VH-VL binders against Small ribosomal subunit protein uS7c (rps7). Designs and how they scored, part 29

Target 1, 178 residues: Small ribosomal subunit protein uS7c (rps7), of Euglena longa (Euglenophycean alga) (Astasia longa) (p14760)
Amino acid sequence: MSTRKLQKRKILPNDSIYNSLLVSQTINKILSKGKKNIARYIFYKSMQNIEKIKNENPLDIFKKAVDNATPSIELRTQKRKKGQISKISIKTKLERRNKIALKFIINSAKKRSEKNIIQKLQGEILDAYNNTGAAVQKKEEIEKSKSPVNNNKKFISKNKKSKNKKQKKRLKRKKNIY
Below, E stands for the ipSAE of ESMFold2; O stands for the ipSAE of OpenDDE; V2 stands for 0.75 times the mean of E and O plus 0.25 times the DockQ between their complexes.

## First folded at step 17 (VH-VL; framework fv_benmelstobart)

Design k4 (from g3 with heavy chain R56N; at its last read DockQ between E and O 0.45; V2 from the best seeds 0.76)
Fold by ESMFold2, fold request of step 19:
Structure k4 (fold): chain C 178 residues (1-178), chain A 120 residues (1-120), chain B 107 residues (1-107)
Amino acid sequence: as target 1 above (178 residues)
Amino acid sequence: QITLKESGPTLVKPTQTLTLTCTVSGFSLSSYYVHWIRQPPGKALEWLGVIYYSDNTDYNAAFMSRLTITKDNSKNQVVLTMNNMDPVDTATYYCARDYYDFRGYGMDVWGQGTLVTVSS
Amino acid sequence: DIQMTQSPSSLSASVGDRVTITCKASQDISNYVAWYQQKPGKAPKLLIYAASSLQSGVPDRFSGSGYGTDFTFTISSLQPEDIATYFCQQYDNFPYTFGQGTKLEIK
């Protein structure tokens, strides 16, 4: 079928501690520029703390956390003729869906209340391992894809904002209980 | 020694449900994905599905409506259930492990396989 | 689904011969190809992964090459114990798919 010579994909070497491509991919997503040594320190300390808490192989814990945060589909915006917008569900490669899960875990960790990024990341990983937490919630929102309703863009946006506001209100109340 | 072993009935009648158990030894289901694959006599291998480190699964669309894969890590077991068996489902059924780490590395250990014959 | 077209379907060779089997994917699968050996009455055995990486414990007379859509599996010097059917497999995307196999016979 293709008449052109195919291009090689970019390959990231495995990390030096766990010999894991997943770990390398995760470290790259924590910090994007020349701060890779800081990102390694953050991730490896989080993993060491997880090992102490669970007394289990932390790579196995992280792999299950990623699987729990990995959606079974991707939502893709499709433009129709006349400028109409709709959302469709597509089943993409597991590698792509794992990348989404890594973004969910890292971004959700940054929003946590713990005192430093190491504790934030370990907390999000442990929650995802237990199939809970904000990263898994984002995955579950994708799994609950609904049939379109009038102006899907507006309906979906309003529902997401209302749900998030309600969740913030509940979390704020629990923080103030002593 | 690392082993996977398929067990279950070797003869089923059309319309019946097949249940096969893959019992693993020498490794943890927390560290490897397990796949189910079958091979009809004289034909190519057919991938049926996979179970993740979580209990999530992916299935071949051709079998998705009648296929269920579950596992119990504490029992070292992965269970395949396939409903509404038909004579064309006659095949040797294998389970195999895959060290999945953001990608697969090939299925490095397979069970010996179990021949399942579907006939009246 | 990604189709894996394997060639030849069978071949005969003498001990010491160089044997080559090819596999073509219906789309770019990078290097996500594995090669398996299946002896009569036995389960498949992984020989090569990532198109060219030799699985641990596999003799170095087995090799693989290729990238994208065209892949080659080679036995540099055929041995009597190499009687088997050989399969390529892509693992770039689910469902995983296999070539139909090459039955290798010794003269």
Scores: ipSAE 0.809, ipTM 0.911, lowest interface PAE 0.7, mean pLDDT 86
Fold by OpenDDE, last read:
Structure k4 (fold): chain C 178 residues (1-178), chain A 120 residues (1-120), chain B 107 residues (1-107)
Amino acid sequence: as target 1 above (178 residues)
Amino acid sequence: QITLKESGPTLVKPTQTLTLTCTVSGFSLSSYYVHWIRQPPGKALEWLGVIYYSDNTDYNAAFMSRLTITKDNSKNQVVLTMNNMDPVDTATYYCARDYYDFRGYGMDVWGQGTLVTVSS
Amino acid sequence: DIQMTQSPSSLSASVGDRVTITCKASQDISNYVAWYQQKPGKAPKLLIYAASSLQSGVPDRFSGSGYGTDFTFTISSLQPEDIATYFCQQYDNFPYTFGQGTKLEIK
């Protein structure tokens, strides 16, 4: 019985500026193609701007923003028998839910219309702080899905399989003509 | 000085609602989670719920149907309301702060606690 | 819910003795364990967090160790002022849960 040495979960060190694990996690989430310095720059500049705008501790603002974007549940996809995909709501650890929140914030920021990524991130954080914005909306969507889906509405995502079946039928009909 | 102080009725009748207020000083509620914990006489501690940096909350499922935690950052107050009190709910009730940064660091400062007796 | 099984329930030791209390979690909770001291009629006081980190202002005679499911709290040299009930707590997942406590007395 291979005593799999419980690999100690490597905890990321706190960031050097705010002494925050949350910040470190966020920077890692912003990170693209290994450019950590750019990710740091983006985050810290966004925070500096937020500090100037709010005249408050930007870390507190960011923490509140993350809280507002943190869903109370996680939706997991379960493959049921016969290829049916169902979503199950699971109450997960707060840390996991925070990771999801960070994902929402960062992804939403990237989709914003501001001129640069710093302004986009700043904007999304501030909106989330005010319990608005796309990240918070995503959270709300997840939480609304907890409503007892009356078992009867088979959300048969019929749409994609019907198009592929029609295309396959059209292709089969064309092959039988030659 | 960092302090938390629980205040409210010390005697509640069965089926009535308990309202406790935790008043904090020396720190901001925007920087700390606040937990509510209770301890029946001579028994272990029981976690009731938490309010985050936001107004969001998480509750012990055992009390979720009858427990509400709210806060007013401007007043430095966190309020616990528990409905349909029963003699079994007799306990010392505590509020405690928790610094949370993607992880908890333990509840580092507690109120002195307030004994709430539920009796007819 | 995560159960924290604490042992022993009571302990009597002499001044200067090494005291050890254990806590076992029902599942892997990494190092998300805190230890509290509660004196009679007082609120709990945080002594150890993250299983082994000493809280600021707490004497270094207090220590903690462990990772995963098994955790240990130690007083290296028991002092008269250490008479109290000690509790372990997990904060890996909600609801937070506490051990049943260890009442420590001096002989």
Scores: ipSAE 0.907, ipTM 0.957, lowest interface PAE 0.5, mean pLDDT 91
ESMFold2, look of step 17: ipSAE 0.770; ipTM 0.891
ESMFold2 (binder alone), look of step 17: mean pLDDT 92; pTM 0.940
OpenDDE, look of step 17: ipSAE 0.881; ipTM 0.937
ESMFold2, look of step 18: ipSAE 0.754; ipTM 0.883
ESMFold2 (binder alone), look of step 18: mean pLDDT 91; pTM 0.938
OpenDDE, look of step 18: ipSAE 0.875; ipTM 0.936
ESMFold2, fold request of step 19: ipSAE 0.753, 0.740; ipTM 0.881, 0.873
ESMFold2 (binder alone), fold request of step 19: mean pLDDT 92, 91, 92; pTM 0.937, 0.937, 0.936
OpenDDE, fold request of step 19: ipSAE 0.904, 0.906, 0.905; ipTM 0.957, 0.957, 0.957
ESMFold2, last read: ipSAE 0.785, 0.737, 0.808; ipTM 0.895, 0.869, 0.910
ESMFold2 (binder alone), last read: mean pLDDT 91, 91, 91; pTM 0.936, 0.935, 0.931
OpenDDE, last read: ipSAE 0.906, 0.906; ipTM 0.957, 0.957

Design k5 (from g3 with heavy chain M107L; at its last look DockQ between E and O 0.42; V2 from the best seeds 0.72)
Fold by OpenDDE, look of step 17:
Structure k5 (fold): chain C 178 residues (1-178), chain A 120 residues (1-120), chain B 107 residues (1-107)
Amino acid sequence: as target 1 above (178 residues)
Amino acid sequence: QITLKESGPTLVKPTQTLTLTCTVSGFSLSSYYVHWIRQPPGKALEWLGVIYYSDRTDYNAAFMSRLTITKDNSKNQVVLTMNNMDPVDTATYYCARDYYDFRGYGLDVWGQGTLVTVSS
Amino acid sequence: DIQMTQSPSSLSASVGDRVTITCKASQDISNYVAWYQQKPGKAPKLLIYAASSLQSGVPDRFSGSGYGTDFTFTISSLQPEDIATYFCQQYDNFPYTFGQGTKLEIK
């Protein structure tokens, strides 16, 4: 029985410039094809631009942007019997929700129309800071989807009622044959 | 000097609303979460809620229906409002800051606390 | 909610003694634990964060250890000024929750 050495989760260190774990996490999310220096450059340049534009601490701006993009819940896909996929809302820890927010911000940034990735990221962060943009919209979409968990109890009851009705009809048909 | 200071009524009647203000100095509310914690006399600490860098809040579910936390960054103030006070809510109320950076670092600075007594 | 079970509820020790307080979490909370000192009539003071990191300005006689569910707070050599109630706290998830506290007295 191979004692899988519990891989000590490598603790991601804070970034060297802002001394921020958030920043480190963000850089890792930006990371493509192992080019960490490029990811750092993209992020730090974006932050510098934001600082110039807002004349405020760019880290505070970024933190607020992440807050605005952080959903209150996580949607998880559950595979039900017979291939039915249902989404369930789960309350997860803030760290997890922040990771989701970062994903929203980075993915939304990539889809923006600005000419370069720095401007795209900058734009998305600023929009998120203002509680706008695609990342925030994604958050809102998730939060609006909370509704269906209560409706699945009604669907199971209807299917049981329909099966019982079909069984009752079958039993009635058998009784009429004799 | 970094400080938090709770202010508000020290006596509240049952069913009335408590409003406390936390005034901060030496740091920006844009850089720190601010938590509200209370402690009944001789009892353990109880977390009430938090306000984020944004106006987002999380509350203890036990108080969610009665509790509201707001802030004004420009005034360096966080406000706690708790409705329908009961004698059981008698406690010292604290505000405390939290430098949240994707993870918490504990509540590193506390206000001195304000004792709120709920009595007829 | 995550429960923090702290023990003992009270402790009496002599000056110079090693004091140990434990806190058990109801679930794995990694190292997201803080320890506080509260003197009578005063607000809690942060001593340890991240289970084992000493807060700035706190004497090195205070220490913390643990990961996952079991955490320990230690005073290596008890001093008269250490008379207080000590609390553990988890900050892995909201709501934050505290231990019941340990009242420390000097014999």
Scores: ipSAE 0.872, ipTM 0.930, lowest interface PAE 0.5, mean pLDDT 91
Fold by ESMFold2, look of step 17:
Structure k5 (fold): chain C 178 residues (1-178), chain A 120 residues (1-120), chain B 107 residues (1-107)
Amino acid sequence: as target 1 above (178 residues)
Amino acid sequence: QITLKESGPTLVKPTQTLTLTCTVSGFSLSSYYVHWIRQPPGKALEWLGVIYYSDRTDYNAAFMSRLTITKDNSKNQVVLTMNNMDPVDTATYYCARDYYDFRGYGLDVWGQGTLVTVSS
Amino acid sequence: DIQMTQSPSSLSASVGDRVTITCKASQDISNYVAWYQQKPGKAPKLLIYAASSLQSGVPDRFSGSGYGTDFTFTISSLQPEDIATYFCQQYDNFPYTFGQGTKLEIK
């Protein structure tokens, strides 16, 4: 008999409110480890607000939101030559796919324009639930890069550094016009 | 009273399209994934595909050119369509539910299964 | 696809015996293993999930263990009603895959 093996060390415990591993994983990704109580408050308050808006089980809403944001593949960074960086699409395991979806939802929420992080997170979750919003767009971009037969298709990210420098130069020139 | 029940034809001729309906009761399709699995006589179980909380699906590559899974949450129905049936597709077809919360927890409830024979 | 190799293919044992069935995965699947009992003409019944967690309503003579690639299913004291075919199944990734089964008979 071996029902006593230490399987608990390998994953986070379920959260205390929903008894959900998905919720525990989400809370871990919202903020740094030293701020876990703040991350719990942000997530649970967003869920309470979603429940008020939808009059539905908010965990079911969140699970569908995560499904809609979950890609079948991921992009991995690969060096081709010195000074050159490219990304390669690969197929991912189910647990890893879920982690990517949580990253898309949380990072997209942080970029939203609502008043506070709670409203930002609830807005992104509701958008993803409706199969729209920035997290779902990120998933769709990844999904369009894959090949039906193999995973060797490569996706080159946009040159964000040049665009940011161009934007900073335009802002600097505006300040000098005074 | 948690129930899944497969319904549809039990005899199909080669090249015809099979349509099976899984009717669920006692749980919501918003809370569980539903999978289709088949078992040819005397052989191992073979996973066909799954439908998510949304209408998203994943299929076994061996069947994906012929296989479509759809659902209607309000009707408690999940529908399997398999085109161009062949005698090798003779099997008992099951639907089963999967509580998916960051991971699966095993297929905890199965339908009784329906034997589909492809001949003549 | 992840292959699940189950041993033995068949097994004969006496009532009261300890029965052990093994399953080997072709790659690391952590603890994402389930075990099923299938009686003739019936659908599979889930006994064990997460390698070692007992499904509700399943007698505690059934147990499981393992992590990574090597998994064990045990019946601590075989009963006459335990005559069935037993399957392991991985749920680490799609497609979900099953072992070929172990047919358990009473001597």
Scores: ipSAE 0.758, ipTM 0.877, lowest interface PAE 0.8, mean pLDDT 85
ESMFold2 (binder alone), look of step 17: mean pLDDT 92; pTM 0.941

## First folded at step 18 (VH-VL; framework fv_benmelstobart)

Design n1 (from k4 with heavy chain M107L; at its last read DockQ between E and O 0.48; V2 from the best seeds 0.74)
Fold by ESMFold2, fold request of step 19:
Structure n1 (fold): chain C 178 residues (1-178), chain A 120 residues (1-120), chain B 107 residues (1-107)
Amino acid sequence: as target 1 above (178 residues)
Amino acid sequence: QITLKESGPTLVKPTQTLTLTCTVSGFSLSSYYVHWIRQPPGKALEWLGVIYYSDNTDYNAAFMSRLTITKDNSKNQVVLTMNNMDPVDTATYYCARDYYDFRGYGLDVWGQGTLVTVSS
Amino acid sequence: DIQMTQSPSSLSASVGDRVTITCKASQDISNYVAWYQQKPGKAPKLLIYAASSLQSGVPDRFSGSGYGTDFTFTISSLQPEDIATYFCQQYDNFPYTFGQGTKLEIK
């Protein structure tokens, strides 16, 4: 007989203005050890400015921006017995890939040259909406490393057994062949 | 008045390409994902794929070598193309919408469906 | 792929009866379950989403519960218009997958 109790997943409540889980997730990722009120202010002001610029529903604009920055696969590193690192492509849940897109948008916004973080974030969102900007560029770099994948399958693109690493006799190495 | 309507051929010969058009009304493709699902006669529903707010898609791996989903927001259309049809692909084909916001909320409105028969 | 195993495959009940249909997922899908009603020759109709949330315009005799892998759909008092096939669907991960259905008949 086997007994099993499943761990509940943690789900953020929807934000209070857009009633959107995506917005809640975004605000949560803007946090930099600071107050959540500041992250909320930054995001909502960016969205308000986007609405004024585009005269369109800013949540729809943001959703398309996130989709444009969402990669079709994840690259994951694996550590082998000999300490060597390999990258594999896997197809994960859309929710998880959306989290990657949020990181791309937020981190790319921080690197922009506008005068304050609100303008930086709105600029990055508008660029991603137009399928351009640094966040989308980061997504496209992942797409370039893409190889034929099936959902939830481990995948190793272009690999060779390295005879050159036998020069380091103490390291054990076992190549991925999948 | 929210509607989705599938249109296209109802009879297709083996090896031919099926093209189905989902025409939407009463909502915007910028606010909802659209999925394609099929139901072989007397069998369970099978999910084929989805098109995002962008032009990006996800496909069921079982069909992905033969499937293409595209959309044209200005025409309110989502198009399914399925190559190399076989009699086992005989099914009623549906499009359905999904309010997607970091998670789905179920497929809340479906088209009426179109039966596609694949036979010589 | 996440398998959805639905029970029973068919069920016969009287008007006024409580009807219960179950669905088991092959892995943890949190509450990402929807329940649909499909009448002969018609498209599916969404009744329940998020395991327990009633879709707008659906009578409150329909309900759902569950979390993780085990899900239950209930009709509290069966009505004549409820004759249909009912099925669950997970939307936690692609491909979305459906139970095989429960054909509900009224005695």
Scores: ipSAE 0.798, ipTM 0.902, lowest interface PAE 0.7, mean pLDDT 86
Fold by OpenDDE, last read:
Structure n1 (fold): chain C 178 residues (1-178), chain A 120 residues (1-120), chain B 107 residues (1-107)
Amino acid sequence: as target 1 above (178 residues)
Amino acid sequence: QITLKESGPTLVKPTQTLTLTCTVSGFSLSSYYVHWIRQPPGKALEWLGVIYYSDNTDYNAAFMSRLTITKDNSKNQVVLTMNNMDPVDTATYYCARDYYDFRGYGLDVWGQGTLVTVSS
Amino acid sequence: DIQMTQSPSSLSASVGDRVTITCKASQDISNYVAWYQQKPGKAPKLLIYAASSLQSGVPDRFSGSGYGTDFTFTISSLQPEDIATYFCQQYDNFPYTFGQGTKLEIK
């Protein structure tokens, strides 16, 4: 009977600059290929820029931005019998929801058009702070999906229609080659 | 000095709406969550809801339909609105500060509380 | 909702005694537990957070322990000023929930 040592969730230490767990979590989320120093640099420079722009505590700005991007619910995919996938809305812990928010912010930042990742992150954080931007939009999309089960039928039908249209187009293209 | 102070009516009639204001001092609402908690006389504490750094809120599901929490950072005020009050809602109402940084650290500062009696 | 079952509901002890209060959570809440002291007619005061961290300004005779579902609050040497009701609280998930309280009296 393998006594699964309850792995004490290694609590990440607070970051050294802002003394914030949120910041530490964010840096870890930015982290790519183990280059933690680069992730730190990116985040801290972004925060410095934000501070200069807003002339306010950048941590407060960031916290608010995260809040604005934090969904009230989490959508989980549930596999139903017969291979049908349904999305269920689950109320999850705030910590989990914040993790999702961070994911939204970071991923959205990466997709921005600014010249460098620092400016991208800065931009996305500021937009989120103002309750705008792609991260917030993603949040809103999740929250809108709370709508009753009936709207999911429309989405499945659109995807089926799109697949059928693509298949029909493929079949038509094959028929025109003979 | 860090303080929270609840203010509002101490007597509410059944079916009426309760409005309480939590005025904070010594800290910014941009840096702390504010929770509302109530305690019926001689009973345990009951969490009502929270307002985040943003204007976003989370409520106890038991009260979600009749509870609203708002804030004005510039005024250092958090407002609780609870509709359709009933005698069972008689309680001391508290606002409390929460330093939240990806996790909670407990409610570290409480208001004195205000006793709200719902009676005809 | 996460239930916090607190025991005992009341306790009488002598000055200098070791007092122990327990709180059991209905599910694993890691260390997201706080302990509060509430004196009559006063608001709760945070004593312990993160199950075992002493709040600033709180005497070191107060302590907490536990992880997961079982938590313990301890007063190492009961003082007269410690007469109060004590509450545990979970803040792992909303809604926050509190224990029923333990009324502590001095014999």
Scores: ipSAE 0.908, ipTM 0.958, lowest interface PAE 0.4, mean pLDDT 91
ESMFold2, look of step 18: ipSAE 0.765; ipTM 0.884
ESMFold2 (binder alone), look of step 18: mean pLDDT 91; pTM 0.938
OpenDDE, look of step 18: ipSAE 0.885; ipTM 0.942
ESMFold2, fold request of step 19: ipSAE 0.699, 0.746; ipTM 0.839, 0.871
ESMFold2 (binder alone), fold request of step 19: mean pLDDT 91, 92, 91; pTM 0.934, 0.938, 0.937
OpenDDE, fold request of step 19: ipSAE 0.906, 0.906, 0.907; ipTM 0.958, 0.958, 0.958
ESMFold2, last read: ipSAE 0.758, 0.708, 0.738; ipTM 0.881, 0.853, 0.870
ESMFold2 (binder alone), last read: mean pLDDT 92, 91, 91; pTM 0.937, 0.936, 0.936
OpenDDE, last read: ipSAE 0.908, 0.908; ipTM 0.957, 0.958

Design n2 (from k4 with heavy chain M64K; at its last look DockQ between E and O 0.33; V2 from the best seeds 0.59)
Fold by OpenDDE, look of step 18:
Structure n2 (fold): chain C 178 residues (1-178), chain A 120 residues (1-120), chain B 107 residues (1-107)
Amino acid sequence: as target 1 above (178 residues)
Amino acid sequence: QITLKESGPTLVKPTQTLTLTCTVSGFSLSSYYVHWIRQPPGKALEWLGVIYYSDNTDYNAAFKSRLTITKDNSKNQVVLTMNNMDPVDTATYYCARDYYDFRGYGMDVWGQGTLVTVSS
Amino acid sequence: DIQMTQSPSSLSASVGDRVTITCKASQDISNYVAWYQQKPGKAPKLLIYAASSLQSGVPDRFSGSGYGTDFTFTISSLQPEDIATYFCQQYDNFPYTFGQGTKLEIK
């Protein structure tokens, strides 16, 4: 039984420029293929551009953007015994909600139409700051789902139909061999 | 100088509503979390709620039905409203700021507190 | 809610003594712990944040340690001005919760 050493959650240090944990978390979220310097460059350039555009502290703008994209709840998938997947709303700590917000912002930024990732990120942050954009919309979608969806919408996992079809096909093939 | 100052009635009758104002100076309300904490005489500190960013609030569930926190950034004021006061609510009420950046950093500046007595 | 169990409730020590206060959280809260000093008739003063970080302007005789559920606050050499009640606090999740406090007196 491999005692999975509880990986001590490495405390992420604050970033060196803004002295911000939020920034460090964001950079890590931007991080792709271990290229941390590129992620830093992308974020800091985006922030510089924002500062020029708004003539305000870019960190404050970013914080507000994250806040606007931060959902009040987290949706988790619950597997029920009958193979039914339901989404349940869970009240999570603010830090976790902020992480979700960062995910929304970064993922939404990547889907934008601007020419480069810096402009995309800049654009998404500014939109979020203005309580607009795809990240904020995702937040709103999650919050709307809090409504006691009495809707037993049986998200029938399409995957069980496929497994049963494969199993039925395998059983039929075995019957035809005898 | 960074300061928070609680103001409001020091005597409230049972069933009445308490309204306290926290006036801040030396920093922007938009950049800090402002908490309300109370302490009954000789007892431990009790967290009541927090307001942060524009108008986001979290409340202690024990007080959620009775407690409202609002702020006016232009006036540098945070207001606590607590309904249906009871003698058990007699306490020193504090407002305090917290620099929040993805996580809290502790409440680094407190008001002096105001003793609110609930009595007939 | 996260419970913070603080011990001891009261402590008497001599000037120059090493003083230790402990706080145990009901769940893993990483390092999201603060320690406060409260003198009689005054508001709490933040001494330690992030379990072990010294607040600016606080003497270095104050320290904190711990991660997860068990936290320790230490005064390396007790001074007369350190007479106060000390509180731990978690800020991992709302509602924030405080320990019961430790009243520190000098013999």
Scores: ipSAE 0.626, ipTM 0.835, lowest interface PAE 0.9, mean pLDDT 89
Fold by ESMFold2, look of step 18:
Structure n2 (fold): chain C 178 residues (1-178), chain A 120 residues (1-120), chain B 107 residues (1-107)
Amino acid sequence: as target 1 above (178 residues)
Amino acid sequence: QITLKESGPTLVKPTQTLTLTCTVSGFSLSSYYVHWIRQPPGKALEWLGVIYYSDNTDYNAAFKSRLTITKDNSKNQVVLTMNNMDPVDTATYYCARDYYDFRGYGMDVWGQGTLVTVSS
Amino acid sequence: DIQMTQSPSSLSASVGDRVTITCKASQDISNYVAWYQQKPGKAPKLLIYAASSLQSGVPDRFSGSGYGTDFTFTISSLQPEDIATYFCQQYDNFPYTFGQGTKLEIK
């Protein structure tokens, strides 16, 4: 066949406690290969502990934590002229933004110093809720890449006229980012 | 009863700043995103922006940074500010809610809208 | 930005007819499509989300299908109260974008 067929993606069912797709997606990212009961226990216990600490709806806390860790762009490696390699920021789809945020939270939690993974995860979620912690720092590092002029500092200062013409042709869509 | 209601001036002069308030009832701003959308007379709908569960926002870049969306969860209010109004900005302005949980599910409840006319 | 190209711009049909409206996205948006009904002077009303899921309280004569770039909206048996303009909308990415609309009239 010379053309590809578009395929429906299976939709993950909502979790049974919060009736939330975000929760189901999070549980799937904690562990793999049939260890889902362990991942559920880790996540739900972390949420239970957060509820005890904050005396607030833990799903609302988690949703705000995810928002704070969600980038609006993604870095992509791009080959420039004459074989030079650089990174460029691109706008990423909403589903992928949320997946990146969940990866930041889970991976940052694993690197924490708390006694066990439950305490690590709850700590990272609470930090992200307060707009701090390693997951949010990873998000902020990506967001700083939005300014194309800053990323092109090395070449723009000397060859502005020639670079601007090629920049208009090549990176035109990036100028719409304020 | 779930409601959203847009309020603010219906007449604005060119170059002035428009401020619209969306007052919500029957749901929590911690559980739904709120979007602003406008519809020029006889034309298609245009998405303006959204405010998240946090105070983070996303805006339609076509409006060249003229937009600010803020909210106050305790007052059940979402506020749109649009600078430097022009007669082409004449439209009916809507706020709408979106149950956002890893993804959107369509904007299921809209305000009735408010017509804003920009004229000398 | 993701463009939604809706066809036709207007459509005339008789009561009882099957009506079909299409939207094409400028890129793969999986199933992140909603369909709205807008009657004159009113706000849009959500009918379909996720390309094919019927919103609560919407009559089952309304349906949707599609995945990727090509989407359809169908009224299985047109009723007099279905006179309206219909819009598709993608929510795969910001900015959310809408089709230009299809004005549906009774013959």
Scores: ipSAE 0.741, ipTM 0.868, lowest interface PAE 0.7, mean pLDDT 85
ESMFold2 (binder alone), look of step 18: mean pLDDT 91; pTM 0.936

